# Ledger of designs, part 15: VHH binders against Putative inactive neutral ceramidase B (ASAH2B)

Target 1, 165 residues: Putative inactive neutral ceramidase B (ASAH2B), of Homo sapiens (Human) (p0c7u1)
Amino acid sequence: MRQHRQFMDRTHYLLTFSSSETLLRLLLRIVDRAPKGRTFGDVLQPAKPEYRVGEVAEVIFVGANPKNSVQNQTHQTFLTVEKYEATSTSWQIVCNDASWETRFYWHKGLLGLSNATVEWHIPDTAQPGIYRIRYFGHNRKQDILKPAVILSFEGTSPAFEVVTI
Key: E = the ipSAE of ESMFold2; O = the ipSAE of OpenDDE; V2 = 0.75 times the mean of E and O plus 0.25 times the DockQ between their complexes.

## First folded at step 13 (VHH; framework vhh_8k46_1)

Design w4 (from r5 with S57N; at its last look DockQ between E and O 0.73; V2 from the best seeds 0.00; counts 0 for: pae E 4.9 > 2)
Fold by OpenDDE, look of step 13:
Structure w4 (fold): chain B 165 residues (1-165), chain A 121 residues (1-121)
Amino acid sequence: as target 1 above (165 residues)
Amino acid sequence: AVQLQASGGGFVQPGGSLRLSCAASGFTFSSYAMGWFRQAPGKEREFVSWISWRGGNTYYADSVKGRFTISRDNSKNTVYLQMNSLRAEDTATYYCAAEDLYYSSGKYDYWGQGTQVTVSS
């Protein structure tokens, strides 16, 4: 029941937009963009291959404006932490964006580019095992002379291991 | 070519021990989790044990917990299954398999040929 303070734009006040950027935003409205050769949800920085309990796992994804998800909620959470179950060969959700141990940061870049950072503050009580982090978002697409559309996307980190001390 | 070669099976009496080995080649062994499976005649293949890339985590079927120990030596590209206190119901063909959990999930990419374990008086 945490407030929606789980995500923040850490670069919002540090970025200055050029006149061309402002004009582009005015003309095209706010459109999300992925880096060339990338798509939304792509992993830009994977987690370390191994963590100990008490450490912080971090994954950076190609992101989109979190506000898009408010307008169109295909996904009910921005993120999940999932644990692998070897016996069933399945992934089980152990945390989401409402969990106390997770953090979601949106970093706005230029020209519609942005990154999403997911942190998992691995609790001391976390069970050792294999984990992964997933990111769920929505990107705003605007084609010329067409209404803007909101598209859903998802990203999945490479798996990483959590071990006991 | 990818190969998983299991060995160490044999005939043992109840209460006996065996050590299975699975030697891997043709892929980056340390990038894969390894599992052991077994299949008894007329039964489906079942999960026995699993070990993570570096051996930091292991899983066991309830039926073998406390009796079996999985380990690996990445320098030798080999996964092991130490089987103690063997029971008649452990009789099966044992298979080793490699799983890429780093980028994939829910499937084993490579399977070895089985090694027979027979536990009988």
Scores: ipSAE 0.821, ipTM 0.920, lowest interface PAE 0.5, mean pLDDT 91
Fold by ESMFold2, look of step 13:
Structure w4 (fold): chain B 165 residues (1-165), chain A 121 residues (1-121)
Amino acid sequence: as target 1 above (165 residues)
Amino acid sequence: AVQLQASGGGFVQPGGSLRLSCAASGFTFSSYAMGWFRQAPGKEREFVSWISWRGGNTYYADSVKGRFTISRDNSKNTVYLQMNSLRAEDTATYYCAAEDLYYSSGKYDYWGQGTQVTVSS
């Protein structure tokens, strides 16, 4: 008798808890989420301060589902590699995500978290200089009982050097 | 307080050489890129040369390339400009400046007081 009641009690709580967990997971599949204390596009791992040609520069950003950028239909680039021009104190784009020497990887985490990893495979012909990597994304925000919205964001890595041998 | 003290200017005849020095204090010199600029009377200040925080990359204005050499010694908190084959058009006040590119500010944070270079027969 006790065992039967105990079994039904455990089953009831298990089913109720399981349903709530399923609802939470369903809600979180609809949205992108940033880690506590961070925002989309924040740099999680900067590049090394210096590279030689032929090496791979890597930056990891707080990411969002890249399908959101396609849904926005803006045809925006996901990343740029920029070189500093000291004469004008300005940055010039030298390649983007369409370039063969760049890679973009999206790493889905739990509960709407994700990372965007950007690699620049520095070509042997790259000019020595100061460079940075930028990431451009869109996150999907869904409040309960409200329409979803797509919000743009960007991240910028700290600068790094490319030097001659 | 931050200080950039430029020195080594003077009078020199065409074809001569000078070495400018800029001693820095009050900030972490090895974290800053350094630039040299010049301004002649009645003209706007112009870029001369630039060196990265480790010294691995340098830039030069076309008008000085091959004649001027920028260098730095982070153990002495000093940036240098070796000026060879000087011409009358190099006459100007030369300024050193410091820029923190790690945070991509896009401007020079600190400026020195300048040192006068006069090239004439």
Scores: ipSAE 0.172, ipTM 0.601, lowest interface PAE 4.9, mean pLDDT 82
ESMFold2 (binder alone), look of step 13: mean pLDDT 82; pTM 0.817

Design w5 (from r5 with S31K S104K; at its last look DockQ between E and O 0.89; V2 from the best seeds 0.00; counts 0 for: pae E 3.8 > 2)
Fold by ESMFold2, look of step 13:
Structure w5 (fold): chain B 165 residues (1-165), chain A 121 residues (1-121)
Amino acid sequence: as target 1 above (165 residues)
Amino acid sequence: AVQLQASGGGFVQPGGSLRLSCAASGFTFSKYAMGWFRQAPGKEREFVSWISWRGGSTYYADSVKGRFTISRDNSKNTVYLQMNSLRAEDTATYYCAAEDLYYKSGKYDYWGQGTQVTVSS
């Protein structure tokens, strides 16, 4: 069973923070923030419109600390790859974050900002069709004089086409 | 304004062929998947065929598979349905429809007025 590299990327990122930002980062360490004009799960970088089998589709979302999802056990999946089924006008899950062909990376930024990068390493056996990538996370929010709360969110990439030629 | 104009219908004998066209305007055609549907009087509208926005993937209803072929030409903003080996049960008004799968839930956003296909001896 393939494992994601989430924790290694997180640990590496944290170890490179500068001391000049330490105090501000500690104040924001327990909360997540989204960039101005954005919300958690928004797509920062869509996939390309088209891929061939064997290529890597990549989407970047406004993220939040993945520890929030692990601690709650209310939602254990970080991502899905879904294929459009035209007969039923619906999306079918073809793989998730436990699948060998997916990668999930969390990249912590400044002031509570972070990105979630999802890769789908398109197998050579993938069926041609329309696909999308979804991201599922939890953000930590704290109002003044209130306990922190954990809120679920999701993001959905624009669809892209997978072709064999 | 958005327009989907289906044409190419008509009267045809059983075993004959027709080619339907659906010309699109008022939206970015190449960003939409296209479908063909049909409806006979007193019946529910049924799915016939579908093509992805780049044409790399197609689907057909079982009733038409092997007889109908969907295609598209994004340079002409047109989707086609080649109908061969026509049967009396293919008699219906045929509609083209466009769906935005980029951010949407997979429902069809635009529908054409339709073109009549009548298969009779």
Scores: ipSAE 0.290, ipTM 0.697, lowest interface PAE 3.8, mean pLDDT 83
Fold by OpenDDE, look of step 13:
Structure w5 (fold): chain B 165 residues (1-165), chain A 121 residues (1-121)
Amino acid sequence: as target 1 above (165 residues)
Amino acid sequence: AVQLQASGGGFVQPGGSLRLSCAASGFTFSKYAMGWFRQAPGKEREFVSWISWRGGSTYYADSVKGRFTISRDNSKNTVYLQMNSLRAEDTATYYCAAEDLYYKSGKYDYWGQGTQVTVSS
């Protein structure tokens, strides 16, 4: 079976750390942070309402360092693509992070902020329907002079439609 | 106020056709998927058909597949159920319902009043 795909960090820029950030790093291990008023797993950029087969659906979430999930495997995958089944009123997983048609990108920001981008390269064989993308991660929380705590979180995109025409 | 008003029910002979309509008001119709359900006397309510908010996707119960067609006109805030080749077992009260599938799942937020369909010789 397929090995877990490596996540990519697309953010290749020289980070100049402020003195305050350097001090914080000196005092604390790198902790994950969510933007003010947000929480991990929140959707920063939803998918478009509609895609055609062959297009790429993209969702951006408030992320956390993927390395946190290596030691804490509460989730078996970083992402799922799920299709709505109207007959059962349920969501069915059609793809995960091991699927050829999905991509997971982690973008590291400043001061512990980060984004997770999930792409679904919609195959030509995809069935028309309503879909959503979910993100599963772990954030590292650490208080001064306390051991780090790893917390699990989930994000769910608004649903979008895939059409053939 | 949110309203779903179903109409088009009636009495038909086996093999006949009916077209149900459900007119929606009081909410943004185009943001909701729409479903049709039916309930026969002494039976539980059952799923009949479903259509996505843009109309690009449809689902049908196996019992009605090939005979019923769901459609919608967002400009008229209306969902339709064309019922062909009606059978006695299609006799039921038919309900339309609206589902917020954008953020939610598995729950219909709004239900209309039923319209009676009776198929009998």
Scores: ipSAE 0.798, ipTM 0.911, lowest interface PAE 0.6, mean pLDDT 90
ESMFold2 (binder alone), look of step 13: mean pLDDT 82; pTM 0.821

Design w6 (from r5 with T58K; at its last look DockQ between E and O 0.74; V2 from the best seeds 0.00; counts 0 for: pae E 3.4 > 2)
Fold by OpenDDE, look of step 13:
Structure w6 (fold): chain B 165 residues (1-165), chain A 121 residues (1-121)
Amino acid sequence: as target 1 above (165 residues)
Amino acid sequence: AVQLQASGGGFVQPGGSLRLSCAASGFTFSSYAMGWFRQAPGKEREFVSWISWRGGSKYYADSVKGRFTISRDNSKNTVYLQMNSLRAEDTATYYCAAEDLYYSSGKYDYWGQGTQVTVSS
């Protein structure tokens, strides 16, 4: 019985918010934001094009507060590691956020900005092939004089290759 | 212009060998996975073999495993299919195709002209 892995909030508690940010949060509640020109799930840092077994693949996405997913679970996992199957031209899930090999970190930024970091600790038993990492989240949207809405989003990393030593 | 030019097909007896080549131009070859397909008369096109953009990963149809070997030379923008122990059922037109798996998957962006392989006594 493997326990579901918890996401880690690496936000430093010592970070002081500006009075303006505090006021904004008070007035508008906590709203998730994507960087200008970006959307939730966008890849900010792709994985390396190649990894060896035993290495750690890492992808950083435009994120949203993981708590949003607790309230509205469109997705059952925050992440997947998927392997390409050339014979069927499809992607097969090999890991999710409950896997021992994966890590999910949420980094809260300013003014509703945040990043999601997915790590895949590539096991020695991993089969050589082409892989990708996907991120699944929910963002909180608040329009003026409207109830908050939780929207689902997903991100997909560029593919990378895993090779044996 | 994008081009995939396959060559190396021909007539061989059962048990014989052929080496197919597919020369690519007009796109960044090293950024694409490459596949070989074949189509026999009256049959659908079928997957034969696949190789990743770096050549570290290879896949084969069960029907050709142990007999065919896919390889690539990115310096020459060429993918190869070494076919050994050929059988009559290997008779088909063989096609090479390029797939962008880095950003997309499930489709081949570019297809080459076919090269005929005929295995007969």
Scores: ipSAE 0.786, ipTM 0.905, lowest interface PAE 0.6, mean pLDDT 91
Fold by ESMFold2, look of step 13:
Structure w6 (fold): chain B 165 residues (1-165), chain A 121 residues (1-121)
Amino acid sequence: as target 1 above (165 residues)
Amino acid sequence: AVQLQASGGGFVQPGGSLRLSCAASGFTFSSYAMGWFRQAPGKEREFVSWISWRGGSKYYADSVKGRFTISRDNSKNTVYLQMNSLRAEDTATYYCAAEDLYYSSGKYDYWGQGTQVTVSS
């Protein structure tokens, strides 16, 4: 019960009939999206409140395709692990994505959704203190009939404590 | 309403000791890091000491290391500052403050009214 004419080119009719749905599906496959009510870099799973040295801290963020950061040739890292310095009320970077104790995993979901998982394998030499994990990414945005753009974003985990006991 | 009530100040001779207490109410004390600050007349407020929300890590200003000890008792909603070997330059109003590092970027959300410490002959 499709809308077609018996003697017209069926391929033209079928392409015309489905073209807006096909375009939408293509855009949903190649762009990054955030879940409803969320933005890129939002924390989906915080770290536990406390870890001992030798444990693995894990945070999951609303992610985007990491190739966007490489394509954009930014100088920003993918992630940092930061320790709180109370005397200056500031955060000090203790390692990043180039460090042997960090892991970054990207997990593609449906229709442009994805997660970025950051692990920090807490070395036995870590100082006790308050830490956080930050994620730096780029999402690809494609509006209908406009050029694609690459937009930066960042996420910050709630803090957690590392103890030696 | 949130309250941070500092107490334990007073007059003391050089070389003496005092213990400051800061009793907290109106918020979840165990979720906050706690700091002590001091301000002498005509001077800017300065950092003295800090303790993590579970007490697993502590910081001290260089001027007080080895003389002051911060501690907390989460069952009593109280943070303490044990002040030993006091000197004239320790004379100041001492303030406690609470910081929610879980959701914040390192600003102190709540401040106490302060308690006066005077070190003099």
Scores: ipSAE 0.325, ipTM 0.725, lowest interface PAE 3.4, mean pLDDT 83
ESMFold2 (binder alone), look of step 13: mean pLDDT 82; pTM 0.817

## First folded at step 15 (VHH; framework vhh_8k46_1)

Design x1 (from r5 with S57I; at its last look DockQ between E and O 0.89; V2 from the best seeds 0.00; counts 0 for: pae E 2.7 > 2)
Fold by OpenDDE, look of step 15:
Structure x1 (fold): chain B 165 residues (1-165), chain A 121 residues (1-121)
Amino acid sequence: as target 1 above (165 residues)
Amino acid sequence: AVQLQASGGGFVQPGGSLRLSCAASGFTFSSYAMGWFRQAPGKEREFVSWISWRGGITYYADSVKGRFTISRDNSKNTVYLQMNSLRAEDTATYYCAAEDLYYSSGKYDYWGQGTQVTVSS
């Protein structure tokens, strides 16, 4: 049985909602937005190039409301931690959002903007290697006079090294 | 133009040693992982060894573990393969390849010309 997805809204920003934002929310039924020149799943803050076991790897993505994924199960998880296998030139999933080693934080911004932060608490038993973090989400799109559409997206961090102490 | 130039191959007796070098140019060497492959006549190309862009992580095929050592010098844009205790089954054409593992992993973007290694009594 898959464990409950653990995500938290850690937004500590004092959001002052302008009248315009309130009106926009009313009119557009809370549409997800990406920053100008960005798209959902883009990496805003990559992981460090190297970690030691016991440290916490963190990646911040352009996010969307996690509730969108409840209605659309295109992706089975919000995140994966993947390890590279050089022999097969493939990435193997070692953790997902059900893992105790991972944390998913959604930070709601203004006007439909949001960030998704993925943490991987690298266990002491982690094997040295090359890893990456992936983010899977769904964004709500609303065009004028059209029904809302839920679209899937994915993000992938740059790879990083994990080494022993 | 991107170039990977392998060298250091030759003829050796069983138990002998060789050191292969692969000099890279035309791309940001330090941003790529490097791999060594080999292909014997009538056989498929097989993985030999791999090293991360920072050099902190290395992988080896089981057949060469304990005998081969991969290393790199990013200041010289070169990857090396020290081959010790060579066996007849190590006879092959050896190839170096570059992989952008940082952003676009899953394939080797660049391949060098092969260098022949022949282990025979």
Scores: ipSAE 0.713, ipTM 0.877, lowest interface PAE 0.7, mean pLDDT 90
Fold by ESMFold2, look of step 15:
Structure x1 (fold): chain B 165 residues (1-165), chain A 121 residues (1-121)
Amino acid sequence: as target 1 above (165 residues)
Amino acid sequence: AVQLQASGGGFVQPGGSLRLSCAASGFTFSSYAMGWFRQAPGKEREFVSWISWRGGITYYADSVKGRFTISRDNSKNTVYLQMNSLRAEDTATYYCAAEDLYYSSGKYDYWGQGTQVTVSS
């Protein structure tokens, strides 16, 4: 079943924690973390290999706090949907996160982990073809007693087919 | 070792037909998209046709649309090009190539050595 995730403010969670839990979180300086053996932008759940027009393609990536992208003012696009053009062996953007057909959901997990879910609600007018979904994000890295840095990352889904039948 | 062996070329008169075959070995054929290209002497290699790994999506160069049909049989690890209504302009060496779109490389990983097609009166 589809789950509609909404962004949760870190300040909200802080107001509900005990003082010892708050101090532990501050001392650990947990901002953005990737799961063991993974990096930001890795695909956790690929799209299905095939969709018909009107269906919803979904990809889940290792994510980071989307505020990092807004505050940084770089890579203003969170996602693209791209179509393969075989004659030129290239990918062309057909829509992005500003498009009505796309959804971006960020789910904050424990200890700085998070997922980014990208949905493409395939319009009935979509051309049959080979497509992929890309995710563009920024993670905040903060080591003890060092300046914080914001790093860009990208994730790219495996390609999938969109057909009319 | 990876091999793409193209065959089925030959001499035909204008208006004739040929079917090219490209037999693949040494890789997981059903995971690759397949393309056909052609090159006449002294000219750049040009795109002819392309088929997705499951066969559901095909592309053709404008010069061959309606005359050529690409197909594949994943149980035989083979891609085909049915060439009908052949013209002198179709004379070239035809190459098959394999492209891995799962990793989004955007380039062809493997190329065959080609088969000659000659169309003349």
Scores: ipSAE 0.365, ipTM 0.736, lowest interface PAE 2.7, mean pLDDT 83
ESMFold2 (binder alone), look of step 15: mean pLDDT 82; pTM 0.816

Design x2 (from r5 with S52T; at its last look DockQ between E and O 0.66; V2 from the best seeds 0.00; counts 0 for: pae E 6.1 > 2)
Fold by ESMFold2, look of step 15:
Structure x2 (fold): chain B 165 residues (1-165), chain A 121 residues (1-121)
Amino acid sequence: as target 1 above (165 residues)
Amino acid sequence: AVQLQASGGGFVQPGGSLRLSCAASGFTFSSYAMGWFRQAPGKEREFVSWITWRGGSTYYADSVKGRFTISRDNSKNTVYLQMNSLRAEDTATYYCAAEDLYYSSGKYDYWGQGTQVTVSS
């Protein structure tokens, strides 16, 4: 009877929903997630508006597992420090994650959440000007019953000024 | 409505001086870097000078270095360009522009209508 089939389908739906919830929890523990209302690369803590040479500029971004970048052969490029060139209205890279004055820290949270902290230890020889910090990452996304994908993302800090002491 | 109103242009002999002003309204002036550009008839618009939102850093095109000085007064929502030792090649319409650095964009968001500077004997 059609009515009895609907009853069996409702029972199957309840069991399937429970199984789907369990699978979702497992997938969330393997993949990257962003906090609600945020996306990967969003700035969680901006740099201060101004620094003197010798200080440390720090930015915290919504992060993802850095192993995803290694899989895509971009493991050496997690960050840039860029200086504004007003004549050309463009940003010029002054150092990156391979530079001695930068630090990159990944802080794993629960259930796929994480932060990326970028520090720039401003050298005493830095030129005064306007700077920004950018973060480059990759997140692993796995929807239920779909292939996992690795997606690139970028974050950009608000600009800040470096002055001479 | 956003307004950038440039003034202070005029006619001056070579070697003379002028001071341009650009009064801003309709946006939070102290959050914007400010630039001056110029354009002569038949030529492309040319960068002249630039100043950070609090005046901590300035930049000048090589052609004006040592002759022009940019400054700002955030209490009056105004950016200035002091032009000394003027030359015939400085003849142009001068424009002020505002740039929002919060998102680190590489473009100017607002432009003024300009003021004419004419340097001739």
Scores: ipSAE 0.110, ipTM 0.549, lowest interface PAE 6.1, mean pLDDT 82
Fold by OpenDDE, look of step 15:
Structure x2 (fold): chain B 165 residues (1-165), chain A 121 residues (1-121)
Amino acid sequence: as target 1 above (165 residues)
Amino acid sequence: AVQLQASGGGFVQPGGSLRLSCAASGFTFSSYAMGWFRQAPGKEREFVSWITWRGGSTYYADSVKGRFTISRDNSKNTVYLQMNSLRAEDTATYYCAAEDLYYSSGKYDYWGQGTQVTVSS
């Protein structure tokens, strides 16, 4: 069973309620949108290339409303921290959204835009190596005169290195 | 053109040492992790050692731990494999390989030509 961590909305709402946004919400119901030229799961802010144990790795993704994922269990978690295994040339999950070391923040923007921030509080016991952060979400799409559709998406950060002190 | 040129192989007696080098060109060397592999006759290619793009982390096969040391010099676009206390079972053709892990290719993108290491009395 998915232990969902509490999503914190840290949206500093600049309450610029444009009448246009209210109308759009009324007409289209709240649909998720990605910025122009972007898609859901795209990385807006990558992690730093290198971290030391005890530091916090952060990645910001083009996000979608986390509520969409509650009804759709395509993904077992909202996020993963994965470590590269050189011997098998594979990525191994070391943390997920149920881990105490991770944080997931959804920031609601205007007109259906939103960001997802994933933090990994790198434990002192973390093994040195190459890591990445992945984001799993669902976006709500609404076409004119069509039923709303929930689509799954994935994002993957560029890799970063964790080193010991 | 991408090139990985391995060198330093040869004949050595058991207990001896060799240092392999792999010179890279045609790609941004510092953006790639580097690995060494080996293949003995009639055997499958096996992992030997691996080093991150900045050299901050290294991995070794259990069979070579404590005996082999991987290192790199990004200013020279070269990865090295210091092999000490060589054994007959280390006899193989050794290959260097490069992988781009920045966007998680999950594979080695480039392979060099092999250099032969023969450990025999």
Scores: ipSAE 0.640, ipTM 0.856, lowest interface PAE 0.8, mean pLDDT 90
ESMFold2 (binder alone), look of step 15: mean pLDDT 80; pTM 0.793

Design x3 (from r5 with A98K; at its last look DockQ between E and O 0.02; V2 from the best seeds 0.00; counts 0 for: pae E 15.3 > 2, placed apart)
Fold by OpenDDE, look of step 15:
Structure x3 (fold): chain B 165 residues (1-165), chain A 121 residues (1-121)
Amino acid sequence: as target 1 above (165 residues)
Amino acid sequence: AVQLQASGGGFVQPGGSLRLSCAASGFTFSSYAMGWFRQAPGKEREFVSWISWRGGSTYYADSVKGRFTISRDNSKNTVYLQMNSLRAEDTATYYCAKEDLYYSSGKYDYWGQGTQVTVSS
């Protein structure tokens, strides 16, 4: 089982091992935030409407700290690539975060903001059709004088087409 | 309001051809996939064909594959179904439908009036 290397932008804070580290760790339990007018899972950058096999489809979502998902396993995967089946009028999962063809990048921003980037390296053997990318995450919410709550969210890209020619 | 107006049905002999048209209005046609369905008397409505919003992808029921061709002209807000090599079992009322596949599970949310296709000797 290929552990999906989550490329987390490690802001290497030289944390001096002082007692301040515990406070910093407590303080660094940063509440996840979404940009104004947005919510977690919103698409910031959609995929192109069309790709050829061999190209890379990319979607950027409003993200949250992936660590939240480790603590709360509502979703078994951070992402799915799904293909539409017109005969059954359903979306079928063709890839997940364990697939070789997918990449998941979490980019930490300021003040609890973050983005999640999903890439799908479209294999040459991919079947032509309509696809979409979904993102599954968990955000940490903390209200004043209330315990932190972990909430699940999901994002769905607009559909895009994969063609062979 | 969303409107779908199907036309082109009629009577044909086995082996004949028909071309159905469905004129759409009331929505951004080029942003939605379209489908054709048919319903014979006493039978359930069945899927016939599907086309993506840009027309690059199509699907067909096995029963019509190789005989039917779905296409669309987004400049005319129209989806077509070319039916060749028609058989008696193709006799049905044919329906055009709008599909929202962006955020839904593939639900057809609007249906046009049916056009009758009768294949008989």
Scores: ipSAE 0.169, ipTM 0.601, lowest interface PAE 2.5, mean pLDDT 87
Fold by ESMFold2, look of step 15:
Structure x3 (fold): chain B 165 residues (1-165), chain A 121 residues (1-121)
Amino acid sequence: as target 1 above (165 residues)
Amino acid sequence: AVQLQASGGGFVQPGGSLRLSCAASGFTFSSYAMGWFRQAPGKEREFVSWISWRGGSTYYADSVKGRFTISRDNSKNTVYLQMNSLRAEDTATYYCAKEDLYYSSGKYDYWGQGTQVTVSS
């Protein structure tokens, strides 16, 4: 399994006051940004194609500050793990962010960039089948001289298979 | 072995329509997103369209948006590209491709043989 995440490492800078750079850094603490050529909820690292029960499925998305979701809605789900049911041609939620077997990590980078990492610790009792992980978030956008806007977005991982063998 | 067989190409006048099909075998088709690409002589291969595995999400290159429609039938292991209002610049070999779930979105691990589309008077 290759584990790679999109991060901004800490960088040492000379402490110099540039009014434009200082203002940009302060403003970017409040807003969310996506990498160039990407949008919020895009998959940066998909799950592996196949897992055995007891393994951990991991997906990394272009993220945004999770507080944006909480500030406007008290009951919104951050993530789901879903199983494909061929007989109904539909996806069934098998667990969410409130479930003990899921983990959500937010990794803040520089200049408003961030990653959302979702882990599913696959229980030994999981049914074999085709699964996906979805991420539901909200990004804060601030245009000059305008009120901040909170926008919803979602990401969906490519599917992966869970086997018992 | 993964096989992707594209068909439905041909000669058509400007403004005409064609429907491409791509029959898939050797993998669980309903578990993978699919893409269409094209390559004209002397040009790089370019993205045309993408569809999620259930067909709930689609994306199109700006050059074809509003004229082309991607769809799939998972019971027949087939992805389609309906091409309307065809133009001379649409002349190319069209390829279907299987997304690689192990890598990030936009990575494709298998490509079909392609089908020729020629738009000319």
Scores: ipSAE 0.000, ipTM 0.107, lowest interface PAE 15.3, mean pLDDT 78
ESMFold2 (binder alone), look of step 15: mean pLDDT 82; pTM 0.820

